# Ledger of designs, part 34: VHH binders against p49116

Target 1, 238 residues: p49116
Amino acid sequence: EGPLLSDTHVTFKLTMPSPMPEYLNVHYICESASRLLFLSMHWARSIPAFQALGQDCNTSLVRACWNELFTLGLAQCAQVMSLSTILAAIVNHLQNSIQEDKLSGDRIKQVMEHIWKLQEFCNSMAKLDIDGYEYAYLKAIVLFSPDHPGLTSTSQIEKFQEKAQMELQDYVQKTYSEDTYRLARILVRLPALRLMSSNITEELFFTGLIGNVSIDSIIPYILKMETAEYNGQITGAS

## First folded at step 20 (VHH)

Design ko1
Fold by OpenDDE, second read of step 21:
Structure ko1 (fold): chain B 238 residues (1-238), chain A 119 residues (1-119)
Amino acid sequence: as target 1 above (238 residues)
Amino acid sequence: DVQLVESGGGLVQAGGSLRLSCAASGFTFDDYGMYWGRQAPGKGREWVSGISWSSGYTAYASSVKGRFTISRDNAKNTLYLQMNNLKPEDTALYYCATSTSASSPEDYWGQGTQVTVSS
């Protein structure tokens, strides 16, 4: 049996909507986020081990970890996306809602803290200078997480996760031999992903595009899409 | 100043067990992940295991998985490594390590404790 990931799985190129508007409106943000989401899910689909789990298990896995995958994608594509600008725009839009007294103080705090956590995470990943291979393996590790409730084939999922971890270890040892604790330093970033609310992420990045439709509900559709279709696809465009 | 002090090493026969401890000071222990590494004679340093700040996540090198267990007591500012079914190849100086910044490439580690496994 071959490796879990190949060089083809390392490539993760996000294409942003063009042209970039002078003012980042909600639609632009949602479109950008949707492209990243599609890219992330189709990346998962391209993994033979993922394919081997079957459609039902695949859907359940992605439903469980889409926020983590998305967040890793944000970190990885932060430069291409101008993530800092996007986040600033999101905050600005949020401020408008605040001024209109549409949000409770507790909710405002919760949303702002989430944005800060997201920024902190992405900044931390940038400072660690995580490369494409490391991102690929990290995404695989979060994808093949057996500890989510309601999963089938948990034993096989666990095996795939272990394989991802081992391959990451081998890669880091080979590529960063002088950095003894790099692997550990990278892996301990993963818990931060689980502290982030998928609901808040959905609200911040997708509400303007999909409205009341949940990411959970569209995941099966995205996974069934042809690879050529997700480029430029606007999910639930209003 | 960050200080890490390892203990619990010694001589053990193959198949035996040891429990290492690491006393941490000079930083907020429960805010940071902790790691174990080792260095065998004539070899470079090797990562062995890691644990997140809340113990919610643990990781192991493939060579020790299933045999070693990392844990921590945040109330005691102490990191542990339970080593079971030890092998001669596990012979090394074992280090406790941390990074006081999630984004910093700089690591801190102690002087180490010697583990020797005889055949």
Scores: ipSAE 0.005, ipTM 0.234, lowest interface PAE 10.5, mean pLDDT 88

Design ko2
Fold by OpenDDE, second read of step 21:
Structure ko2 (fold): chain B 238 residues (1-238), chain A 119 residues (1-119)
Amino acid sequence: as target 1 above (238 residues)
Amino acid sequence: DVQLVESGGGLVQAGGSLRLSCAASGFTFDDSGMYWGRQAPGKGREWVSGISGSSGSTAYASSVKGRFTISRDNAKNTLYLQMNNLKPEDTALYYCATHTPASYPEDYWGQGTQVTVSS
């Protein structure tokens, strides 16, 4: 009936941990990443269409696409996060692991390639100068992907994805009327998200904080977390 | 409430320049794509130029490309349109516009500012 997204879904403001340390340690990186992850998942939760799918389906969707949502979030919040600096720090930490002979050559290659792909993706999005509205719709398209295995209500998910796509198309059409191929340029970036390993992303951004707990396992808890609780954690308020 | 207020229009001779401004309020300006439209007497509205939220990506109608420049100041919530080498055919009421999901599929428009180019 109504639009998939509202104005409240366009705003996507990440608050970084404070103070920023002189040296970006693993804890700071993980905390920053965790905030982005929570923000992304709570963003999804705030969408009425998402709520309409039910708790089980919601959890399954987020489990399937959290890496993609997170990556889009990284791209969107790259400046606020100083993503290039974070990635450089991650590489430095990786160097320590290399020196300690903890990783095989093949694993090192995989991790480095992942970092490069991530950086390239974010750079490409920056070059396209994707705005908040476009990011919101792109995240919705990624969220409501019906092609993940094990999903229920795939028809409804597909409907929501189509709605997101149509609203994006209309937005681009009206905002950039004679940039005829902008929509295509934007959408063609989405496949790159599927090439990125969620396991490697988890290892790079979350290992220091989560330990042996997987993102997959904590997703239900994040989705059940009250927004007020999350906000309180960000502001330091109990 | 979304509000857009245009200014900077006026009478100018062909070959002259004008700079339009649009003051925006009531929505998250820095995340919003913005665009200029215009409506000449007896004609429909036409798209002129668009700019993304971070102001790095711009687009122009073929009729104004190379002559007009769209820009924005997010700190001031203001959209601009620098119009150079103006032509009589540029005469129109110029509107600032944006989309919000709440107004989908409609746009928000200001009341416009009149630009008149004399030959």
Scores: ipSAE 0.491, ipTM 0.827, lowest interface PAE 1.0, mean pLDDT 91

Design ko3
Fold by OpenDDE, second read of step 21:
Structure ko3 (fold): chain B 238 residues (1-238), chain A 119 residues (1-119)
Amino acid sequence: as target 1 above (238 residues)
Amino acid sequence: DVQLVESGGGLVQAGGSLRLSCAASGFRFSEYGMYWGRQAPGKGREWVSGISGDSSYTAYADSVEGRFTISRDNAKNTLYLQMNNLKPEDTALYYCATSESSGRSEDYWGQGTQVTVSS
């Protein structure tokens, strides 16, 4: 079968919208997030094993894990995105909503906790100094998760996940031979992704751009998007 | 328009072999992954085997691993499935499919070819 991932899957370069506004507005945040989402989805498409499963299964997988993939992408691209600044801007925008009494106290707490969780997760990944290979394998492990409801071909998905895990293990052992427990430290971060609400993530990063359209509903179209069309989105006007 | 036409099915005794073919047209064949699925009587569709666009990666369901071999000839726009040591439980309508992008969210697949394995 061959390896699940190759060196070509390690590259994960996010291009931010240009120019950057003086103040990070909702549009800039949403555009940045959308580019990351597209990059993540098209990264998945580049995996030969993913290609082999078919679009129906792939769509189901991505629908199940897009929030986790997106979050890993945030962590990986935190510097390029100036994630801390983006999150601060989001909080600032939320403050306006709070002042207008648009949110309940409980909802405010929930949203703020979510932002905290995102920040903490990304900080934790930065502290671990996760490299591009490790991120690629972690994303693959998250992508090929067989434990989501409604999936078909779960046995095959599980095999791919196991393969991703094994390749990660081999990589870590080879690259970080002096750090015996690095693999465990990395993998133990994954559960945090499951605690994050996809709905809240969507509201924070995408509502200003897609309105009432759900990420879930557009995932099939993103996955079907041609490379040229994708590139047009990346190089298009902000 | 995407078109997939399967052939090669038939009746075979347990332990026998068949080779399925899928003729593809209407898209850049080599740029897309392909896969075989099957649907047994009274059961839903199941994934059987897949292959990447450049044939660099192949995968098989556990039930057919070691018995089936997927391959493709991009010059002929054709997908193949070599099925050896066939079992009665392999009886199904076999179809080839692609994830070619044409504005649809679902895979494209052919009408299928019937494989019947007798005990």
Scores: ipSAE 0.274, ipTM 0.685, lowest interface PAE 1.6, mean pLDDT 90

Design ko4
Fold by OpenDDE, look of step 25:
Structure ko4 (fold): chain B 238 residues (1-238), chain A 119 residues (1-119)
Amino acid sequence: as target 1 above (238 residues)
Amino acid sequence: DVQLVESGGGLVQAGGSLRLSCAASGFRFSESGMYWGRQAPGKGREWVSGISGDSSSTAYADSVEGRFTISRDNAKNTLYLQMNNLKPEDTALYYCATYEYSGRPEDYWGQGTQVTVSS
């Protein structure tokens, strides 16, 4: 059996909406986030092992880990996205919502803390100078996590995860031979992803587009989207 | 360039108070949300408190709620953290950071000011 990932899976190019507005509005933010989400899911879909799990299983898998994948994508695409600016805009929008008495004090706390967590995570990844291969393998490890409730074919998923881990190890040993503990430093970042609320992420990045519709509910549709459709998708953002 | 300079830290006894300041420059301070974080010895960074650009919204970590007060003076480009009823567990390097509008992906924070609370 061949490798889990190929060089084609290393490419992860996010295209932002153009032009970037002077003031980032909800539509721009949501569009940008949607593109990242689509890219992440498309990436997953492009993995033969993922397809091998079958539609039901791989859909469940993505439902379980989409927030983690998305967050890794944020970290990976932080520069292209101008993530700090987006987060600042989100905070500004949140402020307006507070003024309209739409959010509770507890909610603002949660959001502010979540944004901090996102920033910290992305910063930590940047400090580690994670490369494209490492991101690909990390995403694969996250994707093929067998410990989510309700999954089928957990044994197979575990095998894929192990394969991802082995390939990452081999890559790191080869590429960063003098850094004996790089693999450990990278892998130890993964638990932070589990601490982030998918609900808050959804609200921050997607509420403006999907309203009361959950990311969970649209995942099957996204996974069925054609690449051309993905690339041409416009959610109303200029 | 964004610059944040924290001050006001020091040694204080449990139950005491400190007021931290953060002098900001290099960005539109009044339009930027700000927050305080801290890092205790041997621990990771943690979020402490945040404030909106116009001070209309504030938030606090549960561990400091009711004891700390975040505020700002936009005319002086300064962020403050009033810390009352300090506890030994509050001992940390305190740093200010911004949700500043910029094309940079990184979160901006200062070098920090050391707060040490003795029992």
Scores: ipSAE 0.022, ipTM 0.338, lowest interface PAE 5.7, mean pLDDT 87

Design ko5
Fold by OpenDDE, second read of step 21:
Structure ko5 (fold): chain B 238 residues (1-238), chain A 119 residues (1-119)
Amino acid sequence: as target 1 above (238 residues)
Amino acid sequence: EVQLVESGGGLVQPGGSLRLSCAASGFRFEDYGMYWVRQAPGKGLEWVSYISWDSKYTLYPDSVKGRFTISRDNAKNTLYLQMNSLRPEDTAVYYCATSSSGSSPEDSRGQGTLVTVSS
């Protein structure tokens, strides 16, 4: 009926844990990542169109795209997060896992390449100077992706994605009228997101979660909880 | 069978430089990522650099970043580690490592080369 996104959906403010430790420990990284994850999911649930899909469809949709949303969030919040520092810290912490009995050479390759891809993606987004509106629409396009297996209401999801794309197009045309190919340059970055492993992302950023918690398993809970409740349930921190 | 032979280690003063080499055989070198690891006396293994098969990706931990440079020559089946601004804490046996197979990945490394940084 109305626009898919409003100005309220453009705001995407991540609050980092304080104080920052002398060295970025696993807890800090995990907490920071968790906050971003929660922010991303709560952003999604704040979209009326998302709410209209129903709880089951919403859960399935987020399960399918959380890694992409998270990665876009990393790019968007790279400065606030000091992402380069976090990634460096993650690399350092990999030392604990890079033992002959823990990680294979192939796994090391996969992990290292993944880290590189994350960094490069974020750098590429920075170079494009993506603004808050563009990020919001890109996230919406990613969120309302109809081509994931097992989704219900695929037709409706597709409509929402098209709406997101149209609104992005209109925005870019209006805001960046002198740059004829900006939309294409922005959209062409999206395929890179699907080349990134959700498992590796989870391992790198969420290893400090309490118990055997997987992102997949907690997504329904995250979508239902209030923002202030996640710390006690996921990281054990208050 | 995968064979890795490290060389180039030795005694160097703090601030000095060394270049390590690793000769690889027994596998398609050009298809595999490579990395250097080191083991200081009484400590566990520490990876110090990684390079992808095509040299497109290189990564370093903070401990060596800006000082060490990993490179490779696929035509020569050789891996290199340029170590500059060496510190006493860099003293260790350095090993070249890779994955032994794609289907059942296992780490393979050589016998190592000793690097001693001391005044």
Scores: ipSAE 0.012, ipTM 0.317, lowest interface PAE 9.0, mean pLDDT 88

Design ko6
Fold by OpenDDE, second read of step 21:
Structure ko6 (fold): chain B 238 residues (1-238), chain A 119 residues (1-119)
Amino acid sequence: as target 1 above (238 residues)
Amino acid sequence: EVQLVESGGGLVQPGGSLRLSCAASGFRFEDSGMYWVRQAPGKGLEWVSYISSDSKSTLYPDSVKGRFTISRDNAKNTLYLQMNSLRPEDTAVYYCATHWLGSSPEDSRGQGTLVTVSS
């Protein structure tokens, strides 16, 4: 079989909502996040190997790894998103919405630590100066993770993950031949993704749009959406 | 017993600067993220800055971003807040905290230090 990823899968361009408001409101943040989520999902579905797994398996995979994909997307698009500003704005909004009777101090701390983890991860990726190819392969490795519970076709998923890893290795060896340990440095960042709570991510970035609807529940719909339709689709009419 | 003691507040003119300090004791300061919060007269608590335990991460609300800088010295168990370009709306009692809402037994804030920005 041909390569898992092609040059077409390297492009990952996020378009931010326009115009940017004077104050980053919940809607802007959620819209931006939604676009990233949709972009990530649609990126996944553009991979032939992903398509080959079938709709049910595809849905299960994305449900299992959407937070990781999203986080990688945040890192990759951190500059265009002005992620630091968004995170600060999220904290501002949390300050205004959090009541002592609604959220425990421990919960708030968890949220703040989550924001720290996100920021730290993105900073670490920036420090490594991860390029578009590397991001693509990392996303593929995350996407085709066979170790999630409840997956079907785990053998095939594992093969795809191995293929992604091999292609990444080849790319890094070719492109960064003088950096012997670059592959290892890149791959050791992946465990950090598993430390991040999908629930907290959902709360921070999507609560304003989907209310009590879970990302998990809408993933099948996202995967079926036309690429041109994903702008503002989670919120519906705004 | 967690203890936090803020200092450095005072009266300053608009555009002026202040540096607040917070002496921490009774907990593993070096392992704790720290916060500055403030309470203006007649208003609720407002979060104004966060710094991670290792100082690698800092966050600011838009209201103070670019003007305030949080820092820490773990060897001295001290938290700092450099406040520049102060505005009248920055007038408040400033608190350092292990958690900006302080609802956990391990989370607390001090007695605060008053910052008054007035011409």
Scores: ipSAE 0.017, ipTM 0.311, lowest interface PAE 6.7, mean pLDDT 87

Design ko8
Fold by OpenDDE, look of step 22:
Structure ko8 (fold): chain B 238 residues (1-238), chain A 119 residues (1-119)
Amino acid sequence: as target 1 above (238 residues)
Amino acid sequence: DVQLVESGGGLVQAGGSLRLSCAASGFRFSEYGMYWGRQAPGKGREWVSGISGDSSYTAYADSVEGRFTISRDNAKNTLYLQMNNLKPEDTALYYCATSEYSGRPEDYWGQGTQVTVSS
C-alpha cells in the first residue's frame, strides 16, 4: 500500500473570521476555535486509512483525540490565529468571571494552569520550528492511537500509527539529516497533549458558541458534514 | 437517494469460499469509503472490513484478517468481499455500508445478504 499521508494532507490552512475585531469577544474566539475544529476533523476524514476504518471506529478515534488534534492545530496555526492575543482575551474574560465569584479557587487554578500548558506547548513547538509535514504526521500518530479505552480494531489502528511513525522518521531523516535527534525531540512533545483537559479546552474555546452541547456529541455530525456545509459553517458562523 | 444492494451470500461448508458484491447508486461512489458489516443472530452489528475511496487503503477486523479481502470497482460502482476459509462463526447477515457525507449522522446500509457456514 502507498504512503499514509500525501502532500494534500500536509496543507492545513485555517481561515480566520474577518475582520478581526479590536476587542476579541467570546463569539470571535469561539468561531475561530470552531473553524479550527472543523478543519482538524475534516483533515482526518480526508485520510484514506481513516476512511477504511468505518464509521464507528472513526467516530471513536476522533472522540478520543479531538483535544489533541485541536491543540496541535492551535500550535500550527498560532500565528494566523494570533493565539497569544486570543489567550490573553480568554484570561481577561476569565478575570471577569472571577470578579463575579462564579468560579472556585481550585477551578481558577486549574483553568489558568491549562492556559499556561497550552501556551507553553505552542511555544515549544514554535521553538522546534515544526514544519507542515511534521505536523501532519504528528496528527496522524495522535489520530491513530490504539491505546484509548473502548476502541475496536486496535490492531489495525496500531498498524496505521506505525505507518505514520515510520513515514515521519523517514521524512525527518531525509529533511533534517544533520539533526540526529530531531525525531526524538518532536515525539517527546506528544505526552504534553494528553495532560491537557478536553473539558477545560471545551470550556475555554467553545462554551460561548455551543453552550451546553459537548464537542463529543457533535463529532458524528461534523464527520458527516458535506464540504459545502463545512464551508458554509465556516463562512456563515459570523 | 443512496441505494446499496448486496448479493453473493448463501450456504457454504466450513473452509469454503464466497464472494459478496454490493451495487451502489445515488452518490459519487469513488469519493467515499465503503465497508462491510455483519450481524449474527443474537448479536449486534459488527464491522468486518473497510476500503478507502481510492482503494489505497484497506482495513480488516481481527477475526477476518488474512481470510477476507475487500475490493472495489469504482467504474462499476461495486464493492466486493472475498471470503475464504469460512468458519461457522462467520455466519451472519452481511451489509454493505457507505459514509456519504450528506449531513446525516448515520451511515447508509443495504438490506444485506445472508451467509451461512455449516460445520
Scores: ipSAE 0.826, ipTM 0.919, lowest interface PAE 0.5, mean pLDDT 91

Design mq10
Fold by OpenDDE, look of step 22:
Structure mq10 (fold): chain B 238 residues (1-238), chain A 119 residues (1-119)
Amino acid sequence: as target 1 above (238 residues)
Amino acid sequence: DVQLVESGGGLVQAGGSLRLSCAASGFTFDDYGMYWGRQAPGKGREWVSGISWSSGYTAYASSVKGRFTISRDNAKNTLYLQMNNLKPEDTALYYCATHTPSSYPEDYWGQGTQVTVSS
């Protein structure tokens, strides 16, 4: 059979809200994050293997890995997003909350550590100079993870993950044949994604836009949404 | 369609230098790593050097390390190979190559440019 992904799945272009405000407000951050989230989910939806799993399994799978996909997207789109500036803005907003004594010391620490882990992860990926092909297949490996609780069709998911891993391996071996450890260096970064809290990610990037609505609850809706429609939804939420 | 067109080859004396170029089209150049290969007469294809999408990572075969330098210009969709201190054993047809999902399981190769190093 053919490859798991196509050339169209390698392309991953995020369009930022325009214009960029002088001060990155919560709305701008949330809109930017929402666009990335939608792009990531619709990317997954466009994969034939993903479609073959069925709607229920697809939904469960995305619910399990959306934070990891989102984080990989942040890393990949870090420059276009000016991620460092966004994170700095988030920290500034957090400082305001701290001054208002709305957060416990423990919670502040957790949030700050999460931001640090996110920044470190993105920096590490940049240092490795991961390309669009590698990101696409890393996302596929993350997407088709059979080890999440409550999943159906785990055997099929595992097969897809293996296929993704093999194709990535072939790419790396051919492109960097003398460096036999590049694949390992890339894959060893994936565990860092599991250390990141989806709840904290949601709070930092989405609270201003979706309020008390969870990403988990809107995933089925996003997966059913037409690709051209999500921009309208984001603007409507503004 | 993916196209790779190599240039810059020629005849050079041992110890000399050449700079190869590869013009790429038909795919998003900066989404992919690129590499150079070569094929000497009567021998199989040999990997020479690879470079990541933004040039942040490079790799070289042991036989060319310290003598060859791979680089790229993403704005021009061009891959380069600077070859210094050339040796007769470097004589080969040099290919520019890439791998995309559509090429799986094979790679895309150009027609190559001939490099001949005389003693």
Scores: ipSAE 0.882, ipTM 0.950, lowest interface PAE 0.5, mean pLDDT 93

Design mq11
Fold by OpenDDE, look of step 22:
Structure mq11 (fold): chain B 238 residues (1-238), chain A 119 residues (1-119)
Amino acid sequence: as target 1 above (238 residues)
Amino acid sequence: DVQLVESGGGLVQAGGSLRLSCAASGFTFDDYGMYWGRQAPGKGREWVSGISWSSGYTAYASSVKGRFTISRDNAKNTLYLQMNNLKPEDTALYYCATHTPESYPEDYWGQGTQVTVSS
């Protein structure tokens, strides 16, 4: 069989909302995040192996790993998104909520730690200078993770993950032949994704747009949406 | 179609310098790391140097470390190899290469440029 991914899966270009406001409001942040989320899910949907798992299984996979995919997307698109500015804006909004005594001290700590973890992760990825190929296969490894609870076809998922790992390994070994540990340095970053709370991510990036609706609940719909349809909904909500 | 075209090779005396170029087309250049390899007469292909997409990471073979410098210009879709303090053992056909999902398990490489270092 051919490779797990094609050249089209390496390309991952996020289009930001235009124009960028002088002050990054909640709407802009949420729209930007929504576009990234859609792009990430659309990317997954475009993989033949993902399609081969069937609708129920692939929906379950995305539900399990959307936060990880989203976070990898943030890291990959950090420059285009001006992620540092977005995060600063989020912190400022959070500060306002703190002043209004809307959050407990413990919750504030959790949220701030999450933001810090996110920043550190993205910075670490930038420092490693991960390229589009490597990101594509890291996302694939994350997507085809068989260790999530409640998954069906775990054997097949594991095979796909192994294939992704092998193809990534070959790439790294050929490109950086004498750097025997580059692959390990890259892969060792993945556990950090599992430490990040999907609930906090959802709250920080999506609450202003979707309200009380969970990302989990909308994933099946996003996976069925066409790009034009999704863009139309986002634009209409603005 | 992916194309890689190497240039800049030639005859040079030991201790001299050359700068190789590799013009890339047919793929999104800045989505991929690139590497240089060489093949000396009667020997197999040898990895020389690699560079990440944004040049934030570079690697070198022990035999060329400190003498060769890999760089790239993404705006020009060009890969470079600055070779200083050349030695006769550096004599080889030098080629640039990349790996894409479509080429798996093979790599893309150019025709190469000949570097000859005389003693």
Scores: ipSAE 0.257, ipTM 0.697, lowest interface PAE 1.7, mean pLDDT 90

Design mq12
Fold by OpenDDE, look of step 22:
Structure mq12 (fold): chain B 238 residues (1-238), chain A 119 residues (1-119)
Amino acid sequence: as target 1 above (238 residues)
Amino acid sequence: DVQLVESGGGLVQAGGSLRLSCAASGFTFDDYGMYWGRQAPGKGREWVSGISWSSGYTAYASSVKGRFTISRDNAKNTLYLQMNNLKPEDTALYYCATHTPASYPDDYWGQGTQVTVSS
């Protein structure tokens, strides 16, 4: 049996909205985030193993791990996105809300800690200098996680995850043969993804576009969206 | 098709230096880590050095650590190996290598460049 991923799955190119405004408004942030979300979900959809699980299982998997995939995408695309600038803008917008007394002290702390965790995670990944191959397989490991509640076909999901892990291990071992701990250093970053709240991520990146609609509710539609339709959606969003 | 073409090898006296180059094509160069290997006469392939996609991370075999430096230029799709203080035991055919999902479970290797260090 062939590898879990192909060369096409290693490529992960995000196209940002153009032009970049002088002041990063909520619309620009949300559009950028939406593009990343779509790219991440369609990446998952393009994997044959993912397709083999069926629509119901696929939807459940993505619903369970979309925040983790999105976060890995942020880390991978941090430079292209100017993520530090985006996060700074988000903080500024948050400060305005604070001044308007719209948030409790506890909520403010929670949101700020989330932003810090996100930034730290992305910085840590940058320090490790994770490449496209490694990101692709990290995303696969996250995607094919059998430990989410309510999943069907958990045995098959576990097999796919193991395959992803093995292929990543082989890559790292061959490329960095004398560094026996690189794989461990990479994998040990994954638990940080589980500590991040999907609700807070949604609030920070998507509230301006989605409003009261949850990412969870739109995932089935995104997964069924054709590439042409996706491109049209991106270009039509202004 | 993935292609790796090594150059820069030659004959050098012990204590001398060489700089190897590897021209890469047929894949997205900056999506992958790269590494150098070598094969001495009558011996198997030996890993020499590896480098991450943006050069933020490097690794070396204990036998070459402190003497060899791996680097890359992503704009030129080129991998380099600076070899200083060469020793006769460094004599080998040096290969540039990478691994993509398409090559799994094998790697892509170039034809290699011969390095000979005389005593």
Scores: ipSAE 0.832, ipTM 0.931, lowest interface PAE 0.6, mean pLDDT 92

